# VHH binders against q9p7j3: the designs that were tried, part 169

Target 1, 174 residues: q9p7j3
Amino acid sequence: MILPLFPETQVHVFVYENVSNCAAIHEQLISQNPIYDYAFLDAATILYKKQVYSAIIRALEDRRDEQMKTKTIHSEVILSLSPKTEISSAFRQFSMTKKSKNIVVVKIDSKLTEEEEFERLDKLVEGNRVEFSDEELQKLIDFKVLKKNYKLDPSTLENPLASILSSIALRGYS
Below, E stands for the ipSAE of ESMFold2; O stands for the ipSAE of OpenDDE; V2 stands for 0.75 times the mean of E and O plus 0.25 times the DockQ between their complexes.

## First folded at step 14 (VHH)

Design ca16 (framework vhh_6qgx_2; at its last look DockQ between E and O 0.93; V2 from the best seeds 0.75)
Fold by ESMFold2, look of step 14:
Structure ca16 (fold): chain B 174 residues (1-174), chain A 122 residues (1-122)
Amino acid sequence: as target 1 above (174 residues)
Amino acid sequence: QVQLVESGGGLVQAGGSLRLSCAASGRTFEDYTMAWFRRAPGKEREFVAAITWSDDSTFYTDSVKGRFTISRDHAKNTVSLQMNSLRPEDTAVYYCAAASYDFGAPTQYDYWGQGTRVTVSA
């Protein structure tokens, strides 16, 4: 997929459930294996497609404006999900860990079709792909984690989308 | 900022051992994943070992697994690489590196030491 404001940037998002090899993926990230150049998110932290797209857009805007705080666009997506600017905190809150069961995987600047990128990624992730949709994400979310990550009060938990998107859009402008 | 200084390199016979040390100065050492990389003559820099900030989990490239051990001393703000059963192909300049995260995306090692030379003679 291509975002209208970023016409030369191809983006793919995949969702996997029942992932068994997050620790093995971690090893490859630590060693900087370029084959693993994705953003790996814990699906327990993601409720909406718009949450992910808003973080992607924010990361791409910061790259365009030379205001990225991290050195890769994929790490910037993870930072952009957070309402805060601290890199370590954002990764603790949103990234896949070696204990994660379900993940959302983002590829930015892909030179491949969605099917070709999936073929590559499927060799790296041992799990079951599901549709990137609000329906599937809702099955994988941990609402206690979501509430904590975005500091949602009881009245906003019925429809938290606006609060979440505002947090992503306004990060660093307080 | 973080400054990294390596020590402990030298000449050793094949089968021998060396311990490398990396002293870190600056912000909290616990907030950084620490790693060792090496660059052999005429080769690109390669990953050797890492220890995570999150839980001190350790990682090794296949060629050193079982022979090298990475560890950290939080009180002294140091990370060490114990290198046993050294081989001539381990000859390289070894660099200490630090990164602000250890999961979710390929790790960015933002801070690097100047390196310490290890020579393993046949």
Scores: ipSAE 0.562, ipTM 0.790, lowest interface PAE 1.4, mean pLDDT 88
Fold by OpenDDE, look of step 14:
Structure ca16 (fold): chain B 174 residues (1-174), chain A 122 residues (1-122)
Amino acid sequence: as target 1 above (174 residues)
Amino acid sequence: QVQLVESGGGLVQAGGSLRLSCAASGRTFEDYTMAWFRRAPGKEREFVAAITWSDDSTFYTDSVKGRFTISRDHAKNTVSLQMNSLRPEDTAVYYCAAASYDFGAPTQYDYWGQGTRVTVSA
């Protein structure tokens, strides 16, 4: 996938449900295995495709402007999901954990087609791939977590997209 | 900013033991995953062990499993590496490192010590 604002950057997003090896993936991340160069998100924290795209765009903008707060574009994507500026807090809120069952995987600067990237990633993730869509994401979301992460109230809960996107865009401007 | 200072290195015979320690200054270890790396002569730096801040999980490279144990003392802002059954191939400069996250992407260790030398003789 190519984003209109970043035509030279290829991005791929995958969704997996019923993942059984998150702990094993964690071990590879800790040991800095380069083949695990992705952003692994907990699907329980993601409600919209636009939420993910907004975070990706924010991260790419920060990179373009040489204002990244983290060292890698993938870590910057995770940070960009959060309304908070603290890196540890953002990762607590949105990243995959060993307890995660469903995940969203983001690849930035891919040199492969979507099919090729999937084949590569499918060797790393033990789960079922589902469509990256609002419909599928809505089946995996934990609304309690979502409300907590973005401080949603009854007035914004009915249509939280605007609030989520604003939180992402205005991080650090409160 | 976090400063890390390693200690405990030295010369030991094969089969012997050493305990490395890393002391932090500036910030506390409360929000950091702590790790040990090593660089052998003529080789690249490699991961050895880590202990996460999120749930105190421990991880080891395969070659040290069952021989090395990583632990932390939050009250003292220290992380330790107990090395037993040492082998000549364990000879290296050992570095302490700290990362602000441990999930979601390959871990980036932002802070590093100066290293302590471990030499294992045959």
Scores: ipSAE 0.816, ipTM 0.913, lowest interface PAE 0.5, mean pLDDT 94
ESMFold2 (binder alone), look of step 14: mean pLDDT 80; pTM 0.826

Design ca17 (framework vhh_6qgx_2; at its last look DockQ between E and O 0.92; V2 from the best seeds 0.00; counts 0 for: unsure alone 62.1 < 65)
Fold by OpenDDE, look of step 14:
Structure ca17 (fold): chain B 174 residues (1-174), chain A 122 residues (1-122)
Amino acid sequence: as target 1 above (174 residues)
Amino acid sequence: QVQLVESGGGLVQAGGSLRLSCAASGRTFEDYTMAWFRRAPGKEREFVAAITWSDDSTFYTDSVKGRFTISRDHAKNTVSLQMNSLRPEDTAVYYCAAASYDFGTPAQYDYWGQGTRVTVSA
């Protein structure tokens, strides 16, 4: 996938449900296995495709402007999902943990086609791939977590997309 | 900023034991995953063991499983590596490291000690 604002950057996003080996993946992340160079998100925290794209765009903009707060583009994506500026908080809010069951995986600066990237990633993730769509994401979301992460109230809960995107875009400007 | 200082290295015979310690100054270890790395002569630095800040889960590279044990003392801001049944191939400079996050992406260890040398003779 190519983003219009970043035509030279290839991005891939995958969704997995019923993942059985998140703990094993976590172990590989802790040990800094380079083949796990992705952003692994907890699907329970993601409601919209635009939420993910907004975070990716924010991260790419920060990189372009040499204003990244984290050391890698993938870590910057995770940070960019959060309305908070604290890195540790963002990771606690949005990243995959060993307890996760459903995940969204983001790859930036891929040198592979989507199919090739999937084949590579499929060797690492033990779960069922589903379509990256709002429909599928809505089946995996935990609304309690979503409300907490973005401080949604009854007035914004009916249509939370605008609030989520604003939170991402205006991080650090509160 | 966090400063890490390793201690406990030395010369030991194969089959022997050593206990490494890492002491932190500045920031506390409360929000950091702590790890040990090692660099053998002529080789790249490699992961050895880690203990998470969130639930004290421990992780080990395969070659040290069953022989090494990582632990931490929150009150003293220290992390330790108990090394038993040492082998010549364990010879290396051992480094203590701290990461502020360990989920979502490969862990980023931002703080490193100066290292302590471990030599295992045949």
Scores: ipSAE 0.837, ipTM 0.917, lowest interface PAE 0.5, mean pLDDT 94
Fold by ESMFold2, look of step 14:
Structure ca17 (fold): chain B 174 residues (1-174), chain A 122 residues (1-122)
Amino acid sequence: as target 1 above (174 residues)
Amino acid sequence: QVQLVESGGGLVQAGGSLRLSCAASGRTFEDYTMAWFRRAPGKEREFVAAITWSDDSTFYTDSVKGRFTISRDHAKNTVSLQMNSLRPEDTAVYYCAAASYDFGTPAQYDYWGQGTRVTVSA
């Protein structure tokens, strides 16, 4: 996919359920294996496609403006999901961990078609690919985690999308 | 914020042992994932071993598994690499590195020492 504001940047997003090898993936991240250069998110933290796209757009805007806080665009996506600017808390809250069961995987600056990127990723992830859709994400979310990550109170839980998107958009202001 | 100083390099015979040490300045040492990387002459820097902040899990590149042991000493604020059964291909400059987060993407090692040279003679 090409985002209208970033026409030279190809982005792919994949969702996997029932992933059995998150610990092995984590090992490869520790060693900086370049084949694993993706953003691996815990699907328990993602309710909407727009949540992911808003974080990607924010990361790309910060890269364009030379305002990135992290060293790679993929780590910047993880930071951009957070309503706060503190890097370590963003990673604790949104990243895949060794114990994750379902993941969302983002590739930015891909030189491959979606199918070609999937073929590479499928060699790395032992799990079942599902559609990147609000329907599938809703099955994988942990609402307790979502409420904590975005400080949602009862008044915002009935309309969480607007609150989540404003948190992503306003990070670093006020 | 963190400064890293390696020591313990030198010349050693194949089959021998050597212990590298990395001293970190700062009481937040346990908040970092610490790693050793190495660069052989004319080659790219490669990962050797790491110890994570979250649970002290250790990781090793395949060529050193069973021969090298990474450990940390919280009281001395150091991380060490015990290298046993050394081989000529272990010859490299060894670098200590630290990262404040280590999951979700390939780890970002923001702090690096200047390196200590290890030479293993046949």
Scores: ipSAE 0.572, ipTM 0.800, lowest interface PAE 1.3, mean pLDDT 87
ESMFold2 (binder alone), look of step 14: mean pLDDT 78; pTM 0.812

Design ca18 (framework vhh_6qgx_2; at its last look DockQ between E and O 0.94; V2 from the best seeds 0.00; counts 0 for: unsure alone 64.9 < 65)
Fold by ESMFold2, look of step 14:
Parts: C-alpha cells; structure tokens; sequence
Structure ca18 (fold): chain B 174 residues (1-174), chain A 122 residues (1-122)
C-alpha cells in the first residue's frame, strides 16, 4: 500500500497468530540476516491499525526531516510507537521477543506487491496469517500491556485511541 | 558515547587457543547486546557470536559452535571471546560491536572497535 502523505513509499503490514519460531527469527535478527529486514512487533502491544500507521507516518516524517534517532526506518517505526524517546525502552515494550506468540510485521520501502512480499515473509514466519484489521488486533492485544505502555488510566478507557495517537504524534514535544 | 577497544589477537598454531577481550567505556554494558564479527582477507565482515542484553542469551555462527565461547563481565565492563581448537579458516580481523537492542529488526550495531588480528597457521 501507499500512504497519502508519502506517495512514493510502499508499505505492507502483516499479522500472524500462533507463531512457533520467534526464537529462530530472533537469532536471524542478531546476526543481521538481510532477508529479515522488517519491523517485527509483538501483537500484544497493538490494538489499532491507526496505531501502526501513525508510527509509520511519524518514522517517515522524521526520516524526511533528518530527525531519526535510530539507524533504519524499521527500527524507527518501533521507536515511534513509544510515547518516550528512549530507544531501549521502546524496543523492550513493542518488539517481538523470543516469547511472543502473535506478531505484526511491517515492511517499508517495499519494491514488491503485497502478495509478493507475503510470499517472502511466509517462508520466514511459522504461524497463521490473519487480516490486519482492528477486529483481529483486538483478539491479540494484551490490555494490561497496552495500559502500561501508554499510561492509560480509567478516564481514557472510553476512547483510548486518541490518547495513544497523541502520544505517538507528540513524542518529544511535551 | 561507548568506546570499544579489542585486545588479545596474535599468531597461534592450528589447534591452539586465544582469548579476545573487548573493553568498553562511557557507560555500563548492561543495556547493550555485544557481538564479535570477523573479516577474513578478501571477504566481507561476518557474524561470529553475540551475548544479548535482554537475557544474556548467547548465539554463535555454525562454524564456531562448540569451539568459541562469548562471555561478559558486567563489573569490569568487558566482553570476551574464548577461541579454542582454532583452524586456519578462523584467520581474520575480529571486531567487537555493541547495540542497544536485540529484538524487532535486524540489529544495528552502533559501536565498533578497530579490530584485533588473529592469524592461525597450519
């Protein structure tokens, strides 16, 4: 897909449930295997499609403005999900780990169609692809983790989306 | 502001051992994944071993498993690579590297040492 603000940038987002090989993927990340050049997120931290798209947009804006804090656009997406600017915290809170069971996978600057990118990714991830939708994400979220990551309190539980998106958009300005 | 300095390289006969050390300054290593890479003459740099910040898990490229051991001393702020049963194909410049995360994307090692040369003679 193409985001309206970044018409020359192809982005694909995939969701997998019941992933059995997160430890093997982790090893490939450690060794810098270029085939694994994606952002691998823990689905337990993602409630909305807009949460992911807002982080992608923020990362692309920071790249455009030469304000990135991390070395790659994919690592910048992970940082951009966080309300804080500290890189280690963002990765601890949002990245896939060896213990993750469900993941959201982001590819930015893809030169492939969604189907072609999926075919490559499907060779790497041992799990069941599900639709990238708010309906499916709600089945995979851990609300305790979400509340902690974004410091949500009872007053924001009616519509947590606005609080989450504000945190992503305003990181570094408050 | 992490500065990495490797030591312990040298000439060794096949079957021998060497211990490489990497000292870091500027802050503690507790929040860093540490790795060793190597570059053989005429080849690109390749991954050798890593020890993660998240849970101190260790990883090794297949050709060194069982022969090399990576370890970290948090009190001395050092990481080491014990290399046993060395072979001529282990000849390379060995680089220490550090990254502030080890999840989510291919790890970007932000800090690199200048390297220490290891030569293994037949």
Amino acid sequence: as target 1 above (174 residues)
Amino acid sequence: QVQLVESGGGLVQAGGSLRLSCAASGRTFEDYTMAWFRRAPGKEREFVAAITWSDDSTFYTDSVKGRFTISRDHAKNTVSLQMNSLRPEDTAVYYCAAASYDFGTPVQYDYWGQGTRVTVSA
Scores: ipSAE 0.635, ipTM 0.821, lowest interface PAE 1.0, mean pLDDT 88
Fold by OpenDDE, look of step 14:
Structure ca18 (fold): chain B 174 residues (1-174), chain A 122 residues (1-122)
Amino acid sequence: as target 1 above (174 residues)
Amino acid sequence: QVQLVESGGGLVQAGGSLRLSCAASGRTFEDYTMAWFRRAPGKEREFVAAITWSDDSTFYTDSVKGRFTISRDHAKNTVSLQMNSLRPEDTAVYYCAAASYDFGTPVQYDYWGQGTRVTVSA
């Protein structure tokens, strides 16, 4: 897909459930395998499509303004999900781990169609692809983790979208 | 900022052993994944081994599995690479590296040592 604010940048987002090879993927990330040039997120930490898009937009804005805090656009997306400024904390909060069961995969600057990118990614991830929608994300979310990551309280828990987006947008301003 | 200093390199015969050490200064290893890389003559730098800060998981390139062991000492801010059954193809300059994350995307290592030379003779 193309984001209106960044018409020259193609973005793809995929959701996988029941992934069996997260440990194997992790090994490839540690080893810096360029074939795995994605942002792998733990689906347990993602509630809304807008949450993901907000992080992507934040990362792209930082890149545009030459203010990235991390070295790659994908690492910047992961950082951008967090209300915290510490890179290690952000990754601990939102990134896929070897224990993850369900994941959200983000590709920035894709040169492929969505279908072509899926075919490529499907060779790397052993799981079931599901629709990238709020409905499907709501089935995979861990609300305990979500509450912890964004410090949600009873007054914001009923409609946490605004709080989440504010946390992403205002990271480093409080 | 983190400064890394490698030691332990040298000349060894094929089948021999060496133990490399990397000492960190400036910051502790508590929040860093540590790794070893190597660059052989005329070749690009390649990943050798890593140990994560998140859960102390260890990873190895296929060619060194069963022969090399990476370990870390949190109290001393050191990471080590025990190299056994060394081969001539293991000849390289070995570098210590540190990363602030080890999940989510191909890891970028932010800090590097000066390297220590390992030469394995036939």
Scores: ipSAE 0.842, ipTM 0.928, lowest interface PAE 0.5, mean pLDDT 94
ESMFold2 (binder alone), look of step 14: mean pLDDT 80; pTM 0.825

Design ca19 (framework vhh_6qgx_2; at its last look DockQ between E and O 0.94; V2 from the best seeds 0.71)
Fold by OpenDDE, look of step 14:
Structure ca19 (fold): chain B 174 residues (1-174), chain A 122 residues (1-122)
Amino acid sequence: as target 1 above (174 residues)
Amino acid sequence: QVQLVESGGGLVQAGGSLRLSCAASGRTFEDYTMAWFRRAPGKEREFVAAITWSDDSTFYTDSVKGRFTISRDHAKNTVSLQMNSLRPEDTAVYYCAAASWDFGTPTQYDYWGQGTRVTVSA
C-alpha cells in the first residue's frame, strides 16, 4: 500500500488470528533478530483500520519532521497508537506479548509486494491470516482494554473512532 | 540516565565457571529489561541472555543454553550471569545492557556498560 501523503513509502499491514508462537516471536525480538523488523501489535487493542493508519501517518510525519521520539519507525508506530507520551507505556498498551493470541503486523518501508511480504512474514508467524478490515478487527478486539487505553466513557463508547483518532493526533498536546 | 558497571570477568580454564555482575545507578531496574551481550575478538557484538522486567522471563542464545543463567536482584539493582562449562569460544568482552521495553519491535537497548573481559583457555 502507498499512502497519498507519503508516496515514496510502501506500507503493509497483516492480521493473524490464533497465533501459537507469540512467545517464540517475543524471544526473537529480545535477541534483536533483524528478520523480525516489524511492528507487532496485539489485535485485542485495535478496533479500526483508521486507528492503525493514523498511527502510521503520525509516525511518518514525525520522521519527516525529524521529531521521532523513538529510534525506529516501527517503534514510533507503536508509540503513535498511544495517547501517552511515555514509550514504555505505549508498548505495554499496544504491543504483542507472549500471551497474545491475535496480532496485527505492520511493515514500513517495504521493498516487497504485499504478496512477497506475506510469504516472508508467514514463515515467522504461526497463525491464520485474516483480512485487514474493520469487520475482522471487531471480532478480535477486547473492549475492556480499548476503554482503558483511550479512557473511553459512556458518551464516547457508541462511536469511539473520533475519540481514538483525537487521542492519536493530540498526543503530547496539553 | 542509567549507568551500568560490569564486574566478575577474568581468566578461567575450559570447563570452569565465572559469575558476572552488573550494577545499575541513576535509575532502578524496575522498568528495564536487562541483557548481556558479548564481543569476541574480530567479531561483531552478539546477544547472550536477557531477563524481562515484566515477568522475569529469561532468554538465551542457542550456544549458551544449559550453561549460562541470567538472574536479577531487584533490591540491589543488579543483574548477574552465571557461566558454567565455559569454552574457549566464550572468550569475549561481556557487556551489560538495559531496555525500557522488550516487546513489539526488535528490542532497543539504550544503556550499556563498559564491559568486562572473559578469557577461557584451552
Scores: ipSAE 0.734, ipTM 0.878, lowest interface PAE 0.6, mean pLDDT 94
Fold by ESMFold2, look of step 14:
Structure ca19 (fold): chain B 174 residues (1-174), chain A 122 residues (1-122)
Amino acid sequence: as target 1 above (174 residues)
Amino acid sequence: QVQLVESGGGLVQAGGSLRLSCAASGRTFEDYTMAWFRRAPGKEREFVAAITWSDDSTFYTDSVKGRFTISRDHAKNTVSLQMNSLRPEDTAVYYCAAASWDFGTPTQYDYWGQGTRVTVSA
């Protein structure tokens, strides 16, 4: 997809369930294999499509304004999901781990169609692709994790979207 | 900022061993993933081994598995690469590198040492 403010930036988002090879993917990330240049998120931390798109937009705005805190746009997406500015905290909270079972995968600056990018990604991820939709994401979320990551109390957990999007948009403004 | 100093390089015969060491200045490495990379003459820098901050898991490129061992000494704030059964193709400048995270995207090694030369003679 193309975002209105970033018309030359092709973005694709994929969701996989029942992933069996997160440990193997981790090995490739550690060794800096360029074929794995994506953002790999733990789906247990993602409730809505808008959560992911807001983080992508924030990362792209920070790149445009030369305000990125990390070296790559994909790592900047992971940071942008966090209400905090600390890189290690954001990765601890939102990234895929060796124990993740469901993941959300983001590709920014793609030169490929969604189906072409999927064909490439499908060789790397051993799991079942599902639709990137609020319906599928809500099946994979861990609400205990979501509450902790965004410090939601009982009143905000009833309508968490606005609180989550505000946290992403206002990070760094105390 | 993290400053990295390598030592332990040298000339060794094939089949021999060397131990490389990397010391961090002033700050503990327990919250950093540490890695060794190498650059052979005429080649691009390549990954050799890493040890993660999250659980001390170790990773090795295939050509060194079973011969090289990465380890860290938290008391001395060092990371080491024990290199056994060395081969002429292991000849390279070896660099120590550090990153403050170890998952989610290809790892950004933001801190690098100056390198230590290893030469393996037939």
Scores: ipSAE 0.535, ipTM 0.820, lowest interface PAE 1.5, mean pLDDT 88
ESMFold2 (binder alone), look of step 14: mean pLDDT 80; pTM 0.826

Design ca2 (framework vhh_6qgx_2; at its last look DockQ between E and O 0.93; V2 from the best seeds 0.73)
Fold by ESMFold2, look of step 14:
Structure ca2 (fold): chain B 174 residues (1-174), chain A 122 residues (1-122)
Amino acid sequence: as target 1 above (174 residues)
Amino acid sequence: QVQLVESGGGLVQAGGSLRLSCAASGFTFEDYTMAWFRRAPGKEREFVAAITWSDDDTFYTDSVKGRFTISRDHAKNTVSLQMNSLRPEDTAVYYCAAASYDFGTPTQYDYWGQGTRVTVSA
């Protein structure tokens, strides 16, 4: 997919459920295997497509404006999901870990079609691809984690999307 | 000022042992994942071993698993690599590295030592 604000930047987002090899993927990340150059998110932290797209847009805006705090665009996406500016906290809250069961995988600056990128990713992830949709994400979310990550209270539970998106957009300004 | 200082390199016969140490300063040691990388003559740097900040999980490249052991001492802010049953292909400069996060993307190791040379003769 091409985001309207960044027409030269091809982005793909994949969702996997029942992933059995997160520990093996984590090992490849630690060893800096370049084949794994994606952002691997824990699906338990993602409820909406717009949550992911807003983080991607924020990361791309910060790259455009030379305001990135992390070394790569994929790490910047992970930071951008967080309402806070601390890098290690953002990764602790949103990244896939060796214990994750379901993941969301983001590729930015892809030179491949979605299905070509999927063919590469499918060799790396042992799990079942599902549609990147609010319907599928709702099945994978952990609402206790979401509430804690974004400090949602009962008054924001009627429209948690707006609270989440404002947290992403306003990070570093308040 | 962040400093990583390696020591313990040297010349050893195949089958022998060496213990590398890395003294770390200038950051909160327990909050960092520590790793060893190596570069053999004429080759690219490669991952050897890591120990994570969160629960001291250890990771090893396949060629050293069972022979090398990474460990850390939080009281002394040191990370060590015990290298047993050394082989000529282990000959390299060994680098200590540190990262403030190790999840979600290929890990960016922010800090590197100058390296310590290990030579393993047949």
Scores: ipSAE 0.549, ipTM 0.794, lowest interface PAE 1.4, mean pLDDT 88
Fold by OpenDDE, look of step 14:
Structure ca2 (fold): chain B 174 residues (1-174), chain A 122 residues (1-122)
Amino acid sequence: as target 1 above (174 residues)
Amino acid sequence: QVQLVESGGGLVQAGGSLRLSCAASGFTFEDYTMAWFRRAPGKEREFVAAITWSDDDTFYTDSVKGRFTISRDHAKNTVSLQMNSLRPEDTAVYYCAAASYDFGTPTQYDYWGQGTRVTVSA
């Protein structure tokens, strides 16, 4: 995928359900295996495609403006999902953990087609690929986690998209 | 200021044991994943072992599994590496490192020690 505001940057997003090897993936991340150069998100924290795209755009804008708070574009995507400025908090809120069963995987600056990237990633993730859509994400979301991450209240819970996007966009503003 | 100070390195013959220690200060130790890296002569730095902040999960590079054990003491802000059955190929400068987050992307370690030299003779 090419984003209109960033025509020089190719982005791919994949969704996996029933992932059995999140612990093994974590082992590769902690050992800094470059093959695992992705952003691995817990699908339980993602409700909308626009949520993911907003975070990606925010990260790319930060990179463009030389205002990144983290060391890599993928880590900046994870930070950008959070309304909080603390990096560790953002990762704790949104990143894949060893307890995750469903994940969203983001690749920035891909040199491959979507199909080629999938073939590569499929060797790393042991799970079932599903469509990256609001419909599929809605099946995987944990609303308790979502409410906690974005401090949603009854007035915003019926349509939380605006609140989520505002939180992402206004992070660091008070 | 942040400080990681390694100790315990030295000369040992093959089959011997060493225990490395890293004393941490200047940051919230309990919120960081701690790790050991090593750099052998003429080679790049490589991951050896890590212990997470959240559940004290331990991870090892394949070549040291069953021989090395990483542990941490929260009360003393220290991380240790017990190295048994040492081999000449384990010869390297060993570095202590700390990361505030370890999930989601390849881990970026924020703080590094100056290293302690381990030499294993044949």
Scores: ipSAE 0.784, ipTM 0.902, lowest interface PAE 0.5, mean pLDDT 95
ESMFold2 (binder alone), look of step 14: mean pLDDT 80; pTM 0.818

